# Designs tried in a protein design chat: VH-VL binders against Large ribosomal subunit protein uL3c (RPL3). Part 4

Target 1, 266 residues: Large ribosomal subunit protein uL3c (RPL3), of Bigelowiella natans (Pedinomonas minutissima) (Chlorarachnion sp. (q7xyp4)
Amino acid sequence: AAAARASSSALVALPGGRMIEVPHMTKDYRDVKVCSRQRKWEIREHMRDPIKMGLMGTKAGMTTYYDDEGIAHPVTVIALEAGNVVTQVKTKETDGYDAVQLAYKETRDRTIPWPERQHLRKHGNVKAMKHLKEFKIADVSEFTPGQQLKAEELFEVGDLVDVSGTSSGKGFQGSIRRWGMKRGPMSHGSKSHRQHGSIGCSATPSRVYKGLKMAGRMGNERKTVKKLPVMMVNDEEKYIVVRGSVPGKKGTIVELRPTKIVGKHC

## First folded at step 1 (VH-VL)

Design s03 (framework fv_sibeprenlimab)
Fold by ESMFold2-Fast, scan of step 1:
Structure s03 (fold): chain C 266 residues (1-266), chain A 120 residues (1-120), chain B 111 residues (1-111)
Amino acid sequence: as target 1 above (266 residues)
Amino acid sequence: QVQLVQSGAEVKKPGASVKVSCKASGYTFTDYYIHWVRQATGQGLEWMGWINPNSGGTNYAQKFQGRVTMTADKSISTVYMELSSLRSEDTAVYFCAREWESSGYYFDYWGQGTLVTVSS
Amino acid sequence: EIVMTQSPATLSVSPGERATLSCRASQSVDSYGNSYLHWYQQKPGQAPRLLIYGASTRATGIPARFSGSGSRTEFTLTISSLQSEDFAVYYCQQYDNWPLTFGGGTKVEIK
């Protein structure tokens, strides 16, 4: 007679042992079709699919909830590890395109190469992070280097999101090695502009960089699942729950982006 | 020897702007971020923001967004903090501080402080 | 923002006595093995001075009687055999997330 339901909170383990406790989902979200204020505004104003800001997360695992009819629905728990900090904001005027670069998943200073660490420091004074990804978006004016992005400010329950699995997940590990450079003061701000061909760092930086970059992409493929309903957003406990399967195995770094609205339908 | 030397005390009327300077010496100016921290009389420390002297990049605490501007002049190794639309609540000692990046992002050297008094 | 709470607000101790100052963060200030928690000393009319960084490392020139301990959300600054020059206000500060935040301070008074 009575349909089975998820009975209590679920514990989901991240790779490396961090645990997330996801509360029991008591409501049937099978028919969640809620337009956020932002999406209602886009429909009302006849906006053409502006690309909106997203964030990164780590696939923690999957669980199941049962609706009122006893039908099982898969949900994916996406952990928000320390990160989602804006590093570099690119504009059409200075860089030829609009984008926000996000750093994700803090790590020890020594685990990332010096050039990547300097990049984070130079662009927003960001702590060492494993992953650095660029989001091309329509309007970058609200974003500033060093800004912490919060999931509850970007997503609401009932929003539709597109989730992309990143195939490599290595972030900064494709840096150029600096062999043969002498140690000394690293700042000569008045130094004459130099062409890229100047020596003094590495004899073969292009070859080393290309080798690492190509190796990191070998055998990998990006996969996107579109229009997944957001079931829960919790900035305090650092997770997002979406309805459906997300690409990759547990521990996969994923990119969350609001789904574009086309026409009047939510 | 590393030193951060700030400009002298200022007295301003409500609605005015103040520009405090912080001159760095004894190290490579563009290698270290400079932060600004203020302290009202008898009160605690309040972070205002930072500037990267190399790029001119800045990050401001939300409370001061729209009223504070931080700039750097490489030719004289000086950082400036300008606070506009001054109110009596802005009466405080304003400090500049150098950030040491290599072990936990702490402030290793501080300026002597600049007292800004806002009164009618 | 991360709220830093220091206790007690004022601590009165006799010369030569041990002083223990507490600092509590509203959330963890540790990231991947690093504690982004630092202690500063401020005497009247002076700029703050770095005492301890990374929860437990003494800054250069700081006397051995100063020691720090703790992790995640609970931190302690200890002053052994308190000297007359140690009467000051002590602040804890986190640099785990923006905005940077300081505790309200603990004023150490020699009885």
Scores: ipSAE 0.005, ipTM 0.446, lowest interface PAE 12.1, mean pLDDT 76

Design s04 (from s01 with heavy chain G57D D99S Y100D D102E S103I S104L G105T Y106G E107Y; framework fv_sibeprenlimab)
Fold by ESMFold2-Fast, scan of step 1:
Structure s04 (fold): chain C 266 residues (1-266), chain A 121 residues (1-121), chain B 111 residues (1-111)
Amino acid sequence: as target 1 above (266 residues)
Amino acid sequence: QVQLVQSGAEVKKPGASVKVSCKASGYTFTDYYIHWVRQATGQGLEWMGWINPNSGDTNYAQKFQGRVTMTADKSISTVYMELSSLRSEDTAVYFCARSDYEILTGYFDYWGQGTLVTVSS
Amino acid sequence: EIVMTQSPATLSVSPGERATLSCRASQSVDSYGNSYLHWYQQKPGQAPRLLIYGASTRATGIPARFSGSGSRTEFTLTISSLQSEDFAVYYCQQYNNWPLTFGGGTKVEIK
């Protein structure tokens, strides 16, 4: 009991069953200052950071960090499963917008449809992945198809990150739907026109590529928790720890993006 | 028949640049990656990078980053590999090789005949 | 990067004998049911030729005497009854991680 009050290690299960021990924190996140809304507004025009690249992860679980005063702080462990590889880089000139498409979570080759497998191989020569997500960022010139992104290159302890995820409701399995086919134009054409194909159309959550087998979830709600302090970044053991709770249940795929406005001495 | 035909041997001085070509025929040029692999005399194979002829996307081994440039010309189905700031240790046979991106395991099914690049004073 | 180690460096065999070549990876080259491990044959003055891909699948036109086996980090290429045209250098290669890497090669020589 007494030992639990001090800074302690905790075991957390990663996807796939491997257990990791979250070590004692190296930096004290309490030293990170976040400006008030008024102060951020005052400096916004002069200190606004460009939109920076993020990455994807899987919510592994939550644990408690005890500070020097014995106060309990909730922290979330986010696993970095095999992935976070750049597939397609889109530019404003060719595609109308700047973005980096990122593939996440390796899977068996037969679990994704042939067109999706060809897309991954054609754009970056990437292995089969379950999730594809576009990150709209200010400068895409530093990214190339096939590039492996590393968490330690994108994030540091003390950084503030926005974590987005989609919660999944467990209704009745018989109620699972392919949302795009229901909500799409059923009797009307549009500029995009009616889908021209046999079957297998899907509307997927933004974190999941259209047409992947894990499409069509019940009770989907995209949530973003902003300005979570990064407590630890460990590329070797493949995890990131943030202070606070992130959206969704254990196993939820999340997007980590650097927070845009950071002030000092607020 | 599928063929990858490379340009002829080159002799360069240290500090110069060399540009080797690889002309593809017998298949759809834009449906396969082209990789470059070199082999120093009496040594093993060393991967340098790949180019996607359809998009122009490239990925280079870190050892060559900043010195190598790969390009593709769709009109003549030819890939180029340019290596700058040549050193004596760059003396090697340079091969182009084709990789089918529809095959998940990846492998080099067709190779060019090789181009000997000699770097000497 | 993944280091590929081949053994032996040189293998001396007589025609008609069995040759066994080993390839070891510093970390697994398998991902979710696939082995990203390939074998190539190279004769002096020639480009390498694909023999086996995915650890165990013979490439088109490759004689049945060539077979591959193994998984994860340990792989073997076997030539069941060596013929005169089989004297060459053999390389294993992984395609699981960038950069792509090759073994140092095994030279099969006439005893």
Scores: ipSAE 0.006, ipTM 0.508, lowest interface PAE 8.9, mean pLDDT 77

Design s05 (framework fv_sibeprenlimab)
Fold by ESMFold2-Fast, scan of step 1:
Structure s05 (fold): chain C 266 residues (1-266), chain A 123 residues (1-123), chain B 111 residues (1-111)
Amino acid sequence: as target 1 above (266 residues)
Amino acid sequence: QVQLVQSGAEVKKPGASVKVSCKASGYTFTDYYIHWVRQATGQGLEWMGWINPNSGGTNYAQKFQGRVTMTADKSISTVYMELSSLRSEDTAVYFCARDTYEYDSSGYIFDYWGQGTLVTVSS
Amino acid sequence: EIVMTQSPATLSVSPGERATLSCRASQSVDYEGDSYLHWYQQKPGQAPRLLIYGASTRATGIPARFSGSGSRTEFTLTISSLQSEDFAVYYCQQYNNWPLTFGGGTKVEIK
């Protein structure tokens, strides 16, 4: 019952009503390097990669992918709605730190406040967007205001990504549990307590960046799931598929950042 | 009551093929994968492969690739394991087992097993 | 593939005594806090029976005298106060990596 029910959920709705099907053991997925359920990762200080640029996306849903060895993997489909356009490029020389600001999710001019609309016009003449997020990265020289970022240029199949989003209430684990299983479901997705750096202090005082939209709510938690393998990247159909669960409900806005893992993947 | 009932013992000559059946009852046949595991006399368990009865999808251990075929017949809730080009070392008890793997579970759990089918390969 | 090694191959125990069985994996079978390791019991002429899953959780209907422990690569099955019906062969199995693999078994026999 459980395995057949998961397999029946191959279709996932993207924002706007378009449906995609995540293939089961197709040739397109046979080249994806899916490790065993356990990986051994060693990060050595001198081998750390610099912080790389990421993207924003919208959680579309979950399904099951079967690799060519027949192992079932929970996967999350992340839609890439119109957006991911560079607004500001900040440098240490002018702003005191290096960062790239991204606008995400096009909307009508009248749906955002006038100051936010003027900010987008001033920085790259960008269309009205609902979300604005700053990514602190090591090298900002390749980014320019008004530039459209493409997932296929930033991520490759087999890369590991960290996905950040907002969950309300007690964790996001309950949303993937199946009611009525005989043995009770065992968590198969990523667990927050297994993540590197899940225990740490946030920088204080909390800072509001100029032009950055603050959309936090009381009772909401920001969660990051680390080291999710990228299974598919498709700029034509506007989605990314990652192996594992990501925070939040369908429709949650998420940030995707390359993981700081050095060396070859399994 | 969940049951997996296998076909009876077989005696085959080297080079022949054998087809073992496993009939499921007491649950929705298409909801669970079926694995095949063999055991030579006095030896341990050896995993052979699995079949998804819903899709007909299969995966075989590399050792058996090319001479094992697993199939499912939904109309009679039965899976089959056919092993060709039999050798004396294929003499073993062959078991079918149901697994409970699901994306929200911690992996394969063989919760119900067939009674086993003895296949003897002798000259 | 992950190689599973069980020791001892044979363990002779009197009824009422404690039996301790070991299982070692050639690489970790843990993932995200879970150990993907099962224990099965097999009596002569019978199919294997699930005893313990996830290294330490007893399957439904399994007596409390059976307990499992361990993580990563080192696992132990313990049978306290061994009963006559417990004389059998015990196998460990990993399901963390493909292909699925079993240990060689430990035969628990009457001393």
Scores: ipSAE 0.000, ipTM 0.378, lowest interface PAE 18.0, mean pLDDT 74

Design s06 (framework fv_sibeprenlimab)
Fold by ESMFold2-Fast, scan of step 1:
Structure s06 (fold): chain C 266 residues (1-266), chain A 122 residues (1-122), chain B 111 residues (1-111)
Amino acid sequence: as target 1 above (266 residues)
Amino acid sequence: QVQLVQSGAEVKKPGASVKVSCKASGYTFTDYYIHWVRQATGQGLEWMGWINPNSGGTNYAQKFQGRVTMTADKSISTVYMELSSLRSEDTAVYFCAREGLDYFEGSWFDPWGQGTLVTVSS
Amino acid sequence: EIVMTQSPATLSVSPGERATLSCRASQSVDSYGNSYLHWYQQKPGQAPRLLIYDASNRATGIPARFSGSGSRTEFTLTISSLQSEDFAVYYCQQSNEDPLTFGGGTKVEIK
């Protein structure tokens, strides 16, 4: 009978960044329709699971929520840094599959590799972003390059989300910057003299650059926690709170996807 | 509001040094490069160099190499430009400017400081 | 270094008229599919103000009457209907390579 409400607050800080004040919450539950075992099997047999659009965020830290029984439950605060902009929309007709590529964490352009800068410019004229992730979804028709996605349009308190992040032990996963400088080779880099020869070598860098994921087993490793209840969504203060722990240490970039629901509709 | 505020006008003798300050506010100081541009009386704009406030790294125009030093103090969000061995032709308004966000490692300037007049006279 | 040449040195126009300012680079200022050319406005006693960045993008707070175009070595700043506040000196700048360089300026003055 108790609705979700703020009764106290906790302070959580991003690594080297903003302090987030999160109100303490009480529990809030969504209505769930109960189906018979036979009906659930029929639905699962004859219906494909919809896959819905998600967002990216940064793990800010954890705090505690207390239920009506006095039991402590961990909650994770996920900051929504500048970003969550659609870059490329892929269709089954053109690309063989449906997907929306999302850019996250606005940054200085010189901090991302040249191929990623070219991609952002080509697909929606998107400002430089540190992370690019593809979301395979059932219906891409509602998304366009350059579109800003908002958490409150995708998530509601009581929704279940799956959260994926980078393993905390994966020390070799990351962007490799070929230029290795404050800026690129052509304009105003740490090398103050000549960069003319780099124009002729531009094709070579695109073959050598390593993406955000490394090849092989490490490149396929992914930690996902499923069915975490959304406790709070705040677009003004740029955070989302989920009940439970999410993968990775503080500062880990995470993907939030609505949980795929099967057998809910009778 | 994003803002750059510079120190006041200076009068120097030939052979002296001048140190101009540029205080940043309204944004994360370490996220943007700061450039220095001067404008001699009745002339156009001349680029002097840049500093990365995060690393302290610099790049100077060849004309000023050996005479100019740029530094940054993170604790007070301030960049300094020191020009030594002053000559009468160094009489100019000196501007600091923040590098804008550029997809391909370019540099445009927004905002600019209000400018500091440095007069070199005997 | 890349030499930037602006023409004309002085442009006399009446309020409400269109002004077209040219900027030429001694070599291409394009890299990676982008033109590293920017336009600034400077009024007497003031710091320059960014108008256009990357050849054609209008800066925040700049009126729609200002537009930029061009690529490689030939660039144009257009003011579609001059207002009294637009009488100023205009500079183009390249950021494709160090040293960063400015044009000599075009003074837009009342006819």
Scores: ipSAE 0.000, ipTM 0.372, lowest interface PAE 13.2, mean pLDDT 74

Design s07 (framework fv_sibeprenlimab)
Fold by ESMFold2-Fast, scan of step 1:
Structure s07 (fold): chain C 266 residues (1-266), chain A 123 residues (1-123), chain B 111 residues (1-111)
Amino acid sequence: as target 1 above (266 residues)
Amino acid sequence: QVQLVQSGAEVKKPGASVKVSCKASGYTFTSYDIHWVRQATGQGLEWMGWINPNSGGTNYAQKFQGRVTMTADKSISTVYMELSSLRSEDTAVYFCARVYDEFGSGTDYFDYWGQGTLVTVSS
Amino acid sequence: EIVMTQSPATLSVSPGERATLSCRASQSVDSYGNSYLHWYQQKPGQAPRLLIYGASTRATGIPARFSGSGSRTEFTLTISSLQSEDFAVYYCQQYNNWPLTFGGGTKVEIK
């Protein structure tokens, strides 16, 4: 039975308590798609790939797959929670630079202050989101406010991605964090997770927050791991698997950006 | 094993204050918000407000604003609810309850409750 | 404030029979495709116990005879084959808007 070869760490809990099984991979990362001769020639001609759009995700957990030689390879499962919607598109002509602002992780209207909700409604009529991140990219003309980004349209198996997230050092107090951050257990063998909850503190009457919260702005050091191979992309089940470890603990919000290719490297 | 253990029954005169405690165990105290809900004899449940034990931030139902104060003591994993200017209609069982918040799944529900504290306001 | 109305106030049923409890909200308790509507069971002298959350999901350890349905403003709790331990008061609660509000309760008692 195939179950005899499955690792106990093959099951990974997504935020929201849903469990997924990362299938055993018989191929190691050397078997994934790599730069073609044609692509290397294009890079050489232009000296680098243009900066492409990325997206945001939540670190769900890590597991291990074993290749045909029995060598263990760590992989990270990144959940795609509701979100990855374009809000504001900035152009060099109107804003001085080109960028696409992306909203991530839907939340209830009551958890987001009125000015933040109005910003989302003004820019694409976007539902309340916990995180807002700006992606500076080469060509913003293909993006419009309110557009849903899909992982399978942006990434494919064998792509290299840079993953950025916020990592807390031991002893750091996250006092500036938004009200309502909670950590609790998940059902069915899930580990504790962090969720953002209600807004409505009575410490100061009529509390109003300015601007939208952005990933990596939690008062902790920002960490980036570069050139991680994409192993799986699944829009239907809402996850991406990368080979290697990504910054932070389970529940960390991460940015996935296509690796900038310079010279001969992919 | 998650438990919320509340202080014992109180009898108070009108105009007095009462302070009910709720001691948490079996989980990370600062990771979950605690709400207070009361129930008058033969009546339904009435929400009073909530506290974030990590930040100390609170939010109270309008009916209780100015009379209720919720506090948390991290060193002993205990939440307090103090209600002042007591009236006979404040006679009720007072419950603390932990909120489980699971984003995007229609959650934010009370998963564990304290046993309740009867507060009687008379004479 | 969202007003939650439960009916009937009292329901008399025999063991093994089906019980159907209704909960109506004065305005929608749905947000982003989810119903923030929960059902709690309370026995005399005890704290409430979570039965169903998100209108239709059974909490851990709750028997399959309990089921919930509904959306927006109209919700139903059904107990398909009532057992002796099910005689209790049942409350619906909305968690969509502040302040949080509960229904007046439905008392399920033995006929």
Scores: ipSAE 0.000, ipTM 0.399, lowest interface PAE 15.7, mean pLDDT 75

Design s08 (framework fv_sibeprenlimab)
Fold by ESMFold2-Fast, scan of step 1:
Structure s08 (fold): chain C 266 residues (1-266), chain A 124 residues (1-124), chain B 111 residues (1-111)
Amino acid sequence: as target 1 above (266 residues)
Amino acid sequence: QVQLVQSGAEVKKPGASVKVSCKASGYTFTDYYIHWVRQATGQGLEWMGWINPDSGGTNYAQKFQGRVTMTADKSISTVYMELSSLRSEDTAVYFCARDQEVYYGSGSYDFDYWGQGTLVTVSS
Amino acid sequence: EIVMTQSPATLSVSPGERATLSCRASQSVDSYGNSYLHWYQQKPGQAPRLLIYGASTRATGIPARFSGSGSRTEFTLTISSLQSEDFAVYYCQQYNNWPLTFGGGTKVEIK
């Protein structure tokens, strides 16, 4: 009986059909509520480099984790499809600001317009990728065009990440803009407007951003969920697991950014 | 409820320096870039630069490089813009304006909240 | 730097008429299928107010009579039925390249 409970049977399909199993996790293991000496050091460290490099991924699916008190917490599996290659590196001297442009999700040459393919070839001789995103960061000196970024180099279990994605805005709720639209009747799966679960870093309401770079004319909106604990990072099997809900439906392209921590949060 | 409140008008002589303040309230000060934009009487808007209030990092327009310094004081949620070696052509209203969240990293540079402006007059 | 040119410098329009304002960029402000162009409204003695972002999306609280269109180097702000409160100077701004640059402005006079 006990042995059966210790076994996690929660399987999530990654793009390409490979399955992963999300193991049972305890509340203590994932709880960022306690501010340890390491956490205080981490807060001080983040003050030196508040804007750090992130990655792109694809929402693969969700499953449920149950803590020691029997409270259900959502867990999201984010696949790392072929990509996360540095293309253009911008500097304050040449471009007026520091940024790393990242290409994600390899595709066939003919699916990408000629000018976009030439851009990728010019900046690091990168293969055709479906998505390009600019990450404005504090220190670009460690990045070179053509460099492959690895999740295990950027993230560790227990790190907090902010996950941004663009959701379909079809319908009344989707018309809500950060500075534009009136918010109508709240629509959510819960019977009350509150955080889901016992830990504030999980199941927090999505932030709403204007989708300027992804011209949201069809009601597409950028949403960000902040401070999601990283539960697993696996570069060989190409996935990251975070505790909480991530914006969008399965297949949504998301950005993973290290959470900026200022000394008021543990 | 978000407010940016700037210091009062200044009159300076050519060659002097001026330091304009911009006090933020109603939001988390360290989460948003602050830009400075000036406007000569009857003229258009001219971007000067931005500061990241959290890190103190700055980016200045080349025209002002070497003459402008932007700083932030977290304890009082205030950013400062200091312009040195003043000339008569620097006579303008100086605005501070809020941009996107610092940790977003990819700003749209849409200025959703502005200070009321500070008139700086440079005359002998 | 990208030079933004607005025309006309001054536009006189009777109440209820359509006003069309142009903004031209010296080089494309489009990247990755998006137009990196904002419009601001400035009334006398006041700070500018964000009107349109991303060339065509109205900011919060902006009336439906305001609309933006265009791509690459040619952009237009249209006020379909001018009201007395629309007396103002309108500025376009690009954010595709550093430094950020504004147009010279178009002054809309209601008469």
Scores: ipSAE 0.000, ipTM 0.388, lowest interface PAE 16.3, mean pLDDT 74

Design s09 (framework fv_sibeprenlimab)
Fold by ESMFold2-Fast, scan of step 1:
Structure s09 (fold): chain C 266 residues (1-266), chain A 125 residues (1-125), chain B 111 residues (1-111)
Amino acid sequence: as target 1 above (266 residues)
Amino acid sequence: QVQLVQSGAEVKKPGASVKVSCKASGYTFTDYYIHWVRQATGQGLEWMGWINPNSGGTNYAQKFQGRVTMTADKSISTVYMELSSLRSEDTAVYFCAKEAYDYVWGSYEDAFDIWGQGTLVTVSS
Amino acid sequence: EIVMTQSPATLSVSPGERATLSCRASQSVSYSGESYLHWYQQKPGQAPRLLIYGASTRATGIPARFSGSGSRTEFTLTISSLQSEDFAVYYCQQYNNWPLTFGGGTKVEIK
């Protein structure tokens, strides 16, 4: 029974209806090591990990993996929908802090207000995305506006990640409101370079962010689960599998950040 | 002049892969997404997906997910579409197309104002 | 996915006559006062050419005899006085939902 359970595969539906099989059992679970308080202090002093870049995903579902001992392990499949593109890179010199802004989950232009579409086009010529999140990290020099982030370059099996998502109650039914800008005739290079030189878009960065609105977005309490082992990373099929439960119901947008816990190794 | 020029016709056996190129000229290559649309003999147009030449980001129609790959080479302003595990049903003319941009409201309309000439891919045993 | 149905499949028209082509969506392709529908013209052996975008706006360089109308699920392309160069297949395309989908086409041929 246990051997049969350990070898079982399960199908999980990704957003849009595509099905994947949970990774086969040849991937070993990495145990989180527990260190003494004194050892953690020593590691904290001498082996400080810098804050590293993360990415966003969508909770696709949860399944159960049974090990050779018959112990059930919850596994969460996180889909990587179109997105995870760098938009704005902030530096201490220009913005007062180091951060990489990441856009996630491509959508059509009409679901996003005009000021947000202009922000995405100005910073990396990025297609309309539903979610825009800022990641404060130690070193932003490796990131460029318009850069596609790949999960296999940021994470590998056995890494520990912190997963943050928004817990949501009953669904919101509000209509999407388009900003008060009417669509004009399509131009094939016959109009001004307003999108490249608009004074409104070139104003102070804080004014752009204050004007950025996402129609139809709902925010509830944010939850974070820390130190989840990465079980599988697959850029081709667009998913990551972590051991454990992730906040929110199926379809919740989540942020994956490398764990900043120096005591993960003793 | 704004133009997309595609590679020549290909004849492949079932199970093979084909890689079609699309070279852009006359505009800033990284400013516009390139879409791929195919047309089987005697049938209508079918959207396959898009690529952002600036970031290399892609989005594929679910029907083609797992066997289509789109890539871009900025140094030569060229986009590629590779389709694997070819079947006889994949016999079609494959088009690349540039998205249009509305300069007044800063929106891409998912409309295709410039098209490549098309590449006939024939899959036969 | 949104299914686009065009009718008639073929339309026989004499030069100088009016041609009316219909496109129907399985779901509304209008949102917040806008209609997310485009029309293309395709001649044998050629790539498609954009005619109308947003249901009613002529693309650059398209003659005034071409006009588009409609909203929600019902759309029409009208050619007011058919010229010899207008004999082609016409496709509608929605962009309200992903994936992008096209109609089956209407072939406008000489009577």
Scores: ipSAE 0.000, ipTM 0.424, lowest interface PAE 16.1, mean pLDDT 74

